VH-VL binders against q04399r243to374. Designs and how they scored, part 4

Target 1, 132 residues: q04399r243to374
Amino acid sequence: LINGKSSDGETIKIGFNTEYLLLRIVNSGMSGTQVFHLDGFQLIVLEADGIMIKPFIVQTINLAVGQRYTILVKLKSDTSFIRMINGCNKMMGYITKQWWFYKEGAHLDLPKNPNDVSIEHLPGFTKAELYR
Key: E = the ipSAE of ESMFold2; O = the ipSAE of OpenDDE; V2 = 0.75 times the mean of E and O plus 0.25 times the DockQ between their complexes.

## First folded at step 1 (VH-VL)

Design D16 (framework fv_diridavumab)
Fold by ESMFold2-Fast, scan of step 1:
Structure D16 (fold): chain C 132 residues (1-132), chain A 124 residues (1-124), chain B 111 residues (1-111)
Amino acid sequence: as target 1 above (132 residues)
Amino acid sequence: EVQLVESGAEVKKPGSSVKVSCKASGGTFSSYAISWVRQAPGQGPEWMGGIIPIFGTANYAQKFQGRVTITADDFAGTVYMELSSLRSEDTAMYYCARGPDYYDILTGYSFDYWGKGTTVTVSS
Amino acid sequence: QSVLTQPPSVSAAPGQKVTISCSGSSSNIGNNYVSWYQQLPGTAPKLLIYDNNKRPSGIPDRFSGSKSGTSATLGITGLQTGDEANYYCGTWDSSLSAGYVFGGGTKLTVL
């Protein structure tokens, strides 16, 4: 049962015993770069632009227009929720959106302050991507 | 109770190869990276590389590039390290250790469990 | 530098306090978490501290860690004869020679 709601995004329920989260992400916009991050987790990249690659680990993914990745995330056994952060390039800065993954049955105590995270300080973020 | 058990001591000739094994038990083997760390007599530990068993993806320290190969059989809970073109300087205690946590392999997590080590001696 | 710098030795009497320093650069300690390991003679290293200042289950609170800039410190209070060992710091190096690096080690003698 959810006991909190984020005003900044959506919540996504996952199974109680989920050990791996497989995500396909794409920058479907016409312009601007996007960044993707799961707070406190490493991202294992399995596919880039639809092609299987030798897996590599990053903390943050920068997506140019039309780029797509398949990523795998290993969850810790005591994980009840995960904050997902997405940033979209908007001229001189980024607009940050948040989503929460939560395990079925978990009580969520979500932050009351939306946009409390700055994507400029995410591990692996490149400032040069801001102006592309 | 996580336990890592290395294969027995080896004595090898210069120029040959050695392959040592590490069997993991008592915990969730596939959820963690397994690394090989060696220690020459009187010296500090030296990280050689590690593998994520689920993916079979290995990372190697620059010093050992081209000479070391790390592989995993995640169904058997066993990780292998093969070191080729052996020299006298490769005489050392070889440990397997759990870590860095594969959630955080690039940020410098710890090695939380260590095997007892296996001795490799390279002599003519 | 690929190896972290530690003093080669430190000594104190039982019941006293010691600190062991570990010095690196921005590519290792400056940007990554530091761990500390204890190695008793004839044994494998044992994790004492991870994530700069956290203790694994079973490690007494008389062992502590801290990090400031490109340096880390291991503190040991209430010294016991059983603490005689080599102590190593370790972290990830994010430079072109990316990999896990250990300090040169500090031999603790309890007299």
Scores: ipSAE 0.008, ipTM 0.525, lowest interface PAE 12.1, mean pLDDT 75

Design D17 (framework fv_diridavumab)
Fold by ESMFold2-Fast, scan of step 1:
Structure D17 (fold): chain C 132 residues (1-132), chain A 124 residues (1-124), chain B 111 residues (1-111)
Amino acid sequence: as target 1 above (132 residues)
Amino acid sequence: EVQLVESGAEVKKPGSSVKVSCKASGGTFSDYAISWVRQAPGQGPEWMGGIIPIFGTANYAQKFQGRVTITADDFAGTVYMELSSLRSEDTAMYYCARDLYESDLYPLDYFDYWGKGTTVTVSS
Amino acid sequence: QSVLTQPPSVSAAPGQKVTISCSGSSSNIGNDYVSWYQQLPGTAPKLLIYDNNKRPSGIPDRFSGSKSGTSATLGITGLQTGDEANYYCGTWDSSLSAGYVFGGGTKLTVL
């Protein structure tokens, strides 16, 4: 779940003055590993499996079944759209799904090709994780 | 609604190859994967592999890697399964089956629509 | 040969209840949703249960599913002669041999 909301491949509106996103992500009941990424942003990991940890910065998170993370994302003042990429292991490697966060008042300008980003090319992804 | 129409029965000699087709109608190719499942006489079903047509790549069960190739012709709305180096043990009913995604995020991991099956007989 | 273990046969009288088990491991049933399929003689398999316990439209409520740990169960109440069929469980296996796996099947006989 993202911010306690089911992910439906939809757009998510955030307030005009939002400086930080606090996201809770979990791999519950999905086949294999999940991959989570925000295009152009660093993910600051604050909590793993309910335990507060020393903040750690990553670009991509790999989640085994049952794993959960609380992450913080710092937005820039010029940020109007944020592409969220989620993938899961099923046939051919990963199935990629995209969501968009957008600030109130922004005009949605989604890319022509939603599949222009491959999970296998994300920073921190390795195919060795695929069949775990 | 969604229908999967398979090609006709085949009789092949050992060592040859067979190519079975599955034409999908109703619904869109972008919303699902197509798998191939075979069933030998008196045996249970066995998953061979699958393809998501919009990605154009396929994944195969380890037992069939190197012998099976699954391809999609998105324009024709057709998925193909080619099995090479045929043996008598490959005599079976071959089904194509649809695997839908929930909200395109989570693969559903079940087959809700099946073709009627194509009989492939390998005999010398 | 089958990765998921089912009893080979089960039998009961009309109106009775039957339970069919399916046993796997942490890499399959323990990690993913379980589906159940009914196969009548001469036909393709038909989806009975998906996501452990959900029914597709058109499947009567006398068919039910459940999952606990690395095992799943198909329940059939109010047994009818038309229920004579082979029943298969299925799920995704995330091990190094990743792929969809089916159980060996259970032949249901209504005596």
Scores: ipSAE 0.000, ipTM 0.521, lowest interface PAE 15.8, mean pLDDT 75

Design D18 (framework fv_diridavumab)
Fold by ESMFold2-Fast, scan of step 1:
Structure D18 (fold): chain C 132 residues (1-132), chain A 125 residues (1-125), chain B 111 residues (1-111)
Amino acid sequence: as target 1 above (132 residues)
Amino acid sequence: EVQLVESGAEVKKPGSSVKVSCKASGGTFSSYAISWVRQAPGQGPEWMGGIIPIFGTANYAQKFQGRVTITADDFAGTVYMELSSLRSEDTAMYYCARDEGYDFWSGYSYYMDVWGKGTTVTVSS
Amino acid sequence: QSVLTQPPSVSAAPGQKVTISCSGSSSNIGNNYVSWYQQLPGTAPKLLIYDNNKRPSGIPDRFSGSKSGTSATLGITGLQTGDEANYYCGTWDSSLSAGYVFGGGTKLTVL
């Protein structure tokens, strides 16, 4: 949904009764790996590179160039905001961007001064993937 | 039927590292998750972490974060677990196990249906 | 302590019935499927029950499982001496420290 955008801090509205988010993510770059994470949530992977697979639960996904995944996220009943973290490995190292999902009807008061998170400190990240 | 074959027993000194391997025989890892579970003498099993080889990512139990690394060699069909900064308390049987099952509509269904026979790791002076 | 609570031991005579409980919270048993594992001395754990109440191929129907709220139960009927083992419940924990969790275990003694 937001692959290729350069600005961070954007917000994405979701319906008040949303129980699940279905996301399609792809690394459309010509070089470098991409990392995807939703803070506080697990990612349920349903498809890899257009092929339906046995569903798996992960906290972070590493994408090589051209890889794509279909991901399902189960929302908690008290969820009002979800922070999405996307990291790209470019010539300068890792460039981390963040976006927010928020439920319609929540008071629109996003956390101020969100903490910056290193890609290498995300749950499930592994450096070994950089050599594949 | 898939069988998981683990590497041989290890005897290590405190402060060293150990790397245990798990190889699928009669099948492949590609569409399965592999967990590492340890069991100290007289204790119950403890989940250390798991990896999904096709996604190239691993999850670790908080207790082991910073000391454990789980990797996969998809070409060779082998998964590895490396535990560093060994202590006497790390003396245990280490198992690899295949994860199966999920129902995203009603909740998470995670279970280990195929287990390796275990690798004994002894940490002593 | 273990996140999932089991009684440390249970005993019964051959031919009798036993039940083993497993108690958790909404972040694990309450919202996820429960599995049960049998461990005979000197062996790896063996899957007995998955998805609360299903049996893998090769597991006799005298083993059964159930779940209610944040608790699960393993039932064994027609108890045999070969059932003497440790039994563990297990499930996924959906909290921020997400991962698979096991119960503390129950030693079944056949007297």
Scores: ipSAE 0.000, ipTM 0.530, lowest interface PAE 11.9, mean pLDDT 76

Design D19 (framework fv_diridavumab)
Fold by ESMFold2-Fast, scan of step 1:
Structure D19 (fold): chain C 132 residues (1-132), chain A 120 residues (1-120), chain B 111 residues (1-111)
Amino acid sequence: as target 1 above (132 residues)
Amino acid sequence: EVQLVESGAEVKKPGSSVKVSCKASGGTFSDYAISWVRQAPGQGPEWMGGIIPIFGTANYAQKFQGRVTITADDFAGTVYMELSSLRSEDTAMYYCARSEDYWYYGMDVWGKGTTVTVSS
Amino acid sequence: QSVLTQPPSVSAAPGQKVTISCSGSSSNIGNDYVSWYQQLPGTAPKLLIYDNNKRPSGIPDRFSGSKSGTSATLGITGLQTGDEANYYCGTWDSSLSAGYVFGGGTKLTVL
């Protein structure tokens, strides 16, 4: 399992035998929404604002200021790299940031352009409603 | 290649219940979500619910309003669907189907179906 | 009633191209990946497309998928008589009263 804190900038190393990511995400900003997405994966939400909930499935999470979620992701056995996309809502649209989870021992050859994705067109993206 | 093996055809009286089983042959359910999908004669498929065995929590379609229960046997690799308070409208083919990575993204392997007939 | 709307039928001649639409809302197609299924008479559905536009092993590249907003389309090129079947879209609905949902289906006739 991985606590979802980014380390080493844009890359996060995970163990070779990692089968699950348990991510705790939070919008600790003072204004604006944040968007969280993992390419190719559905996210199972286990906790909202620190309390256990009945699990539900989303592809993209919109976080209002101060919201917290605990999410579980199952990795395929052949997964060596996972692209994590964070969008931060700004006055002129979204600022896109990306991180990569990669399994220990993988040969690292990752695309480096963080602006190659439109946050507004991510699968399951919504601006204001997570639970619907 | 894996196959999903469903239990045999059932004929039931109105008001009774039916329990259908689905077992993986040549594999396990440990990496999958398993759905139950029914199809009445001449109609399209209808998702009844599913279970992700690793979480132990089932999800159900609203239409069945507590009539359906889906369970899994962790050791045997078998998933069950029980439908209670049967009506003639429950006459249908019942399929189990798997989705990889524990999510309901797409159902790539289907059982051959179990015919359930509800008649007086 | 199905929450995903498909045309009830479509037809084309062998060798032609056809597209089948699937329309939903922000809680389903707008919020999750779309899959497409082919069903021949008397058989279980077969997965043709998953994750909006990916094909499982063994599915010919004549089959393609796409998604825009709250709608998805299945494209079939080089039609063959063996493509005559019912086609269904499917996705997860994240509203409080739903789960996985299928479209109403489209019958493809190869004339």
Scores: ipSAE 0.007, ipTM 0.536, lowest interface PAE 10.5, mean pLDDT 75

Design D20 (framework fv_diridavumab; at its last look DockQ between E and O 0.04; V2 from the best seeds 0.00; counts 0 for: pae E 14.8 > 2, off the site)
Fold by ESMFold2, look of step 2:
Structure D20 (fold): chain C 132 residues (1-132), chain A 126 residues (1-126), chain B 111 residues (1-111)
Amino acid sequence: as target 1 above (132 residues)
Amino acid sequence: EVQLVESGAEVKKPGSSVKVSCKASGGTFSSYAISWVRQAPGQGPEWMGGIIPIFGTANYAQKFQGRVTITADDFAGTVYMELSSLRSEDTAMYYCARDSYEWDSSGYPLYYFDYWGKGTTVTVSS
Amino acid sequence: QSVLTQPPSVSAAPGQKVTISCSGSSSNIGNNYVSWYQQLPGTAPKLLIYDNNKRPSGIPDRFSGSKSGTSATLGITGLQTGDEANYYCGTWDSSLSAGYVFGGGTKLTVL
């Protein structure tokens, strides 16, 4: 679930002049690893499990149960939408859901087949967390 | 509306192979987990394996590892199951089934088969 | 051999109630959600109960499910002749040979 919602293809509106996103993400589940990715963006990790860390850059984040991160994302100047890809473990693999961030007033022209994503091929995905 | 249709019934000789297909329609094919479940006459269902097309790989019940291959064609919306080295005890009804795309309140995926095809018979006989 | 153990048969008169047990282990029923399936003669299985105790739309509330420890129970009240079927429990098994497992089935006869 994202913010208690299970729907695929949901959208989240961001401000018209937004240049950065600051996201606080947490795996609040009882079990299962979550995968978080923003298509076309790097994730600057500022805080892990409530502890400020030396910032590092990743393309995809894996969250075990109870893990949380604070991340910063620099938006591209021509960004009108951002595809968020979330994976959740099922059948010893991941099930993918997609959500969209979009700027107020943007003409939302989503890419065709937005749900056709292979978790194995996401940039920065590590397979080590498939089996705990 | 999701529909699953298996290929037609087959009669095979021992030692040969069978390949059955499952065409999925309605909904988003690549978001499903599709499994193959067989049922011998008078017996309970037996899970053979499944595939998540987005993930691109299949897993198999230990009993069938080395004999079963499950693949998907995302463009055609079709999942295939091939069972090799057939024996008489492989005579059964073969179903494809969809694992539900549901989550519990904690975000953990649920495991249950909410839609089943009609099934197709594979008979292994000399 | 079924990983999940069910009684082979149960019977009761119309209007009565019956329970069907499903016994497993910590790697399956203990740590995973249980589902129940109804299979009428000559048909594919149909989902009856999921998430231990939830009913899909269209399943009457006289069907109920529960679990405790490593055992699950399907309850059927107000038995009808149309309930005569085989019933199977199912769940994920998280052991080293991980996979989905079904019980051997219980034949319900409405006498």
Scores: ipSAE 0.000, ipTM 0.524, lowest interface PAE 14.8, mean pLDDT 76
Fold by ESMFold2-Fast, scan of step 1:
Structure D20 (fold): chain C 132 residues (1-132), chain A 126 residues (1-126), chain B 111 residues (1-111)
Amino acid sequence: as target 1 above (132 residues)
Amino acid sequence: EVQLVESGAEVKKPGSSVKVSCKASGGTFSSYAISWVRQAPGQGPEWMGGIIPIFGTANYAQKFQGRVTITADDFAGTVYMELSSLRSEDTAMYYCARDSYEWDSSGYPLYYFDYWGKGTTVTVSS
Amino acid sequence: QSVLTQPPSVSAAPGQKVTISCSGSSSNIGNNYVSWYQQLPGTAPKLLIYDNNKRPSGIPDRFSGSKSGTSATLGITGLQTGDEANYYCGTWDSSLSAGYVFGGGTKLTVL
């Protein structure tokens, strides 16, 4: 689960004055590793598997089955859209989904052809072991 | 520039609870973590727990789990520590201390307390 | 009883050098940065060293820190009577319980 208010399809609306985005991320799948990334933002990890920890910064979260993280993201005042990348490793490759957070009042003019980002090229990505 | 101002001394009976406050001024309150550290007479400091005010969730040392509650009022710039089921062994100086909320160049956290309150004396006596 | 072990006391004359050790394990000093705190009688602890060997503004270069493996050392040169205090090391413990831990303290006597 990605905590946020869904707004029709692949977009999630956030308040105009939102300065911090708090996300709870969980790999609720039965197999395979999940990858989570916010394009252009650092992820501050506050909790891992129900335990609060001294925060540390990563650019990409790799989640094994059942893992949970609470993530804090500090937004800049000029932020109107944030691209969220969620990738799931499956038997013959990855399935990647993209979501957009947008501030209320922003012109909803999402890129028609956004830059492709390979999951394998994200900072901190760890390829899951495939069947041994 | 940063000041941590703690509430006044408390005298409590065994079995009661005490709630100590720490008001932060200067700097951006939400950019820091605030911890509570106590020190019994003649002993060294003991970390009790901490909170990141913008997150609102506290972390407690195992010894105090179930007896201590740390909360933050971000609007008032104040952090509270409540300790219940008081015993004579809880007689101590209670400090609030600020973690600077910094990381090294590799993203590993730096744990240190750069500013301390002057301490609140809590005496537990019958 | 403390997670981090320090000698209970150390003494030296004015102008001399002294070192204070702090011993831990892989879950604390071995994998985390070490800080040192000075506590003068009747006062709150004061940050003296952070990030193993860095000094906050206002701390003279007579104070130094180092870390090797699971141990850390605080060095004080040119001892002054005003250095008489308790000294505590501190670091994060990354074990399952997770939390900040302090050493038992070292009383420095200058005479």
Scores: ipSAE 0.008, ipTM 0.555, lowest interface PAE 11.0, mean pLDDT 76
Fold by OpenDDE, look of step 2:
Structure D20 (fold): chain C 132 residues (1-132), chain A 126 residues (1-126), chain B 111 residues (1-111)
Amino acid sequence: as target 1 above (132 residues)
Amino acid sequence: EVQLVESGAEVKKPGSSVKVSCKASGGTFSSYAISWVRQAPGQGPEWMGGIIPIFGTANYAQKFQGRVTITADDFAGTVYMELSSLRSEDTAMYYCARDSYEWDSSGYPLYYFDYWGKGTTVTVSS
Amino acid sequence: QSVLTQPPSVSAAPGQKVTISCSGSSSNIGNNYVSWYQQLPGTAPKLLIYDNNKRPSGIPDRFSGSKSGTSATLGITGLQTGDEANYYCGTWDSSLSAGYVFGGGTKLTVL
């Protein structure tokens, strides 16, 4: 579930002049490691489990049950949309979902339920990190 | 030029709480971080915590976690710091300071305080 | 007891050069940018150096900063009477208790 929705291919509108995205991500599930990725963007991790940390950059994050991250994303000047990839680790069969951020005023012609991406093949994703 | 205007001096009893405000003007408010730094008499500065108003994200020094709350009002361009369970050791000058919130070439934020308020004296005495 | 260690005091005559050291560890100075602050008596701290060696607008070039390993140094040439103040180094600390940390301060006396 993403914000209470289990559907795939959902869209989230963001402001036209958005320069940064601040994402507070929490794994509120009862089991399973969640995986989070933004296609084409680096994730600047600022906070872990409520503690402000020295920022570090990753491409993909893993969230164990109960883990929380605050992530900052700098948008490119020409960014109109962002593909968010979320799913589960190997134990849950690498279930993969996609959502889209889009700037107000942008026209999106997005494919429904694209099957061109998998958690297993995300940049920076490693099996060694599955249990974090 | 950026200016940080803090609220007036406070005199408090032990066990009470104090809330100090910091109003920013003369520049962009929301895109920067505002930190609170206190300085006890004869001591050096001590970072308490900070907030990025536009994001509403606050962080705190471990020493003050659970006792300090930093909030922001974007519309008023004001940041607040509330310190509870006051003790005599909390007697200090309390500064608000702006973090330039710049980024290096690798995309890491840089931490330094380029603008400071004049400070708010908080005295805790029985 | 400060996380960053500074000499408590330094002194020199007008026109001379002084250096103020700031010693830390890998979790702070070693991995983060160092800033320096000047605090004149009865005033708030003022940013003097940021990002190890950069000067804000209005800061004369007789002030300089450097960083090597887990230590940083503030240099002041052409010392003036108006430079008499407390100087503090500061940086982010990436330890488990992450946060900004200051040095204990150095009192600069102009003889």
Scores: ipSAE 0.013, ipTM 0.635, lowest interface PAE 8.4, mean pLDDT 88
ESMFold2 (binder alone), look of step 2: mean pLDDT 88; pTM 0.915

Design M01 (framework fv_masavibart)
Fold by ESMFold2-Fast, scan of step 1:
Structure M01 (fold): chain C 132 residues (1-132), chain A 120 residues (1-120), chain B 110 residues (1-110)
Amino acid sequence: as target 1 above (132 residues)
Amino acid sequence: QVQLVESGGGVVQPGRSLRLSCAASGFTFSSYAMYWVRQAPGKGLEWVAVISYDGSNKYYADSVKGRFTISRDNSKNTLYLQMNSLRTEDTAVYYCARDLWSGEYYFDYWGQGTLVTVSS
Amino acid sequence: QSALTQPASVSGSPGQSITISCTGTSSDVGGYNYVSWYQQHPGKAPKLMIYDVSNRPSGVSNRFSGSKSGNTASLTISGLQSEDEADYYCSSYTSSSTLVFGGGTKLTVL
């Protein structure tokens, strides 16, 4: 879920005056690790697996099967678009998908998404987690 | 190799119901968003519905909202379309299609299609 | 009833190039770089030819190319061959996260 809502599209609209984005991220129903990243933003982790934790800042979240996190993101006043990268293991490697958050009223002429985004180059990416 | 096989089409009277199935093989079905797209005889393509990889998100064309329900059973590698309150304008070949990624509406594989005829 | 405007027909001779246009609005073709093109031969399911405006799937000939300018996307087929004779449909993502198709263009290779 993104900002408390689900979306099957390439774009997710957020309110014009949004200062913070609250995301609940879950890796469910899949056999593999998922990676979550917001390009140019820090992720403030507030909850892990439904439990409140001491907040900490990361640039990328790695989710093993069944893991979930609540993430807070502070938006800048000039933020019109935010690129989200979601990667998942599909047996034969990682497949990446890009989503765009955009503020209501921003231009919808999205830049062409680069093909073959490498999640191994994302800040803080880890692909060797052990789920216990 | 990727295969999508539709079934369940036929002739039905207006106001009745019909359920379509799409059997998927040759790929990890539970990892892909799936679609129904229809084509009336001699007409163009019309998107009908989409369902996310885990079934948590569903979207419908305005023409079928409230009447059609898309669903999937990942344990059986099967996609479904429950069609209620059928109208003559629902007459079409119904195609099952796989998303190129996850909800991008790029249909990289299509089934052969199943004909639904709504007539009295 | 399709929302995107395509010419009903287009024709060319073997070896020539043709272009098919697909015109929408700023809420679909003009607002996003998520345009795709499909080829459909009579009695068969459609085949994806172009996605993301200009990208080709594996196995699609490089004679097929896509582009976009403002609210109009274009499919260009170079070196026309008889097997290219088919109906071509454009499609675009919309601001409501739905999909809209064009009315289709019948390509005749004379």
Scores: ipSAE 0.000, ipTM 0.518, lowest interface PAE 15.9, mean pLDDT 77

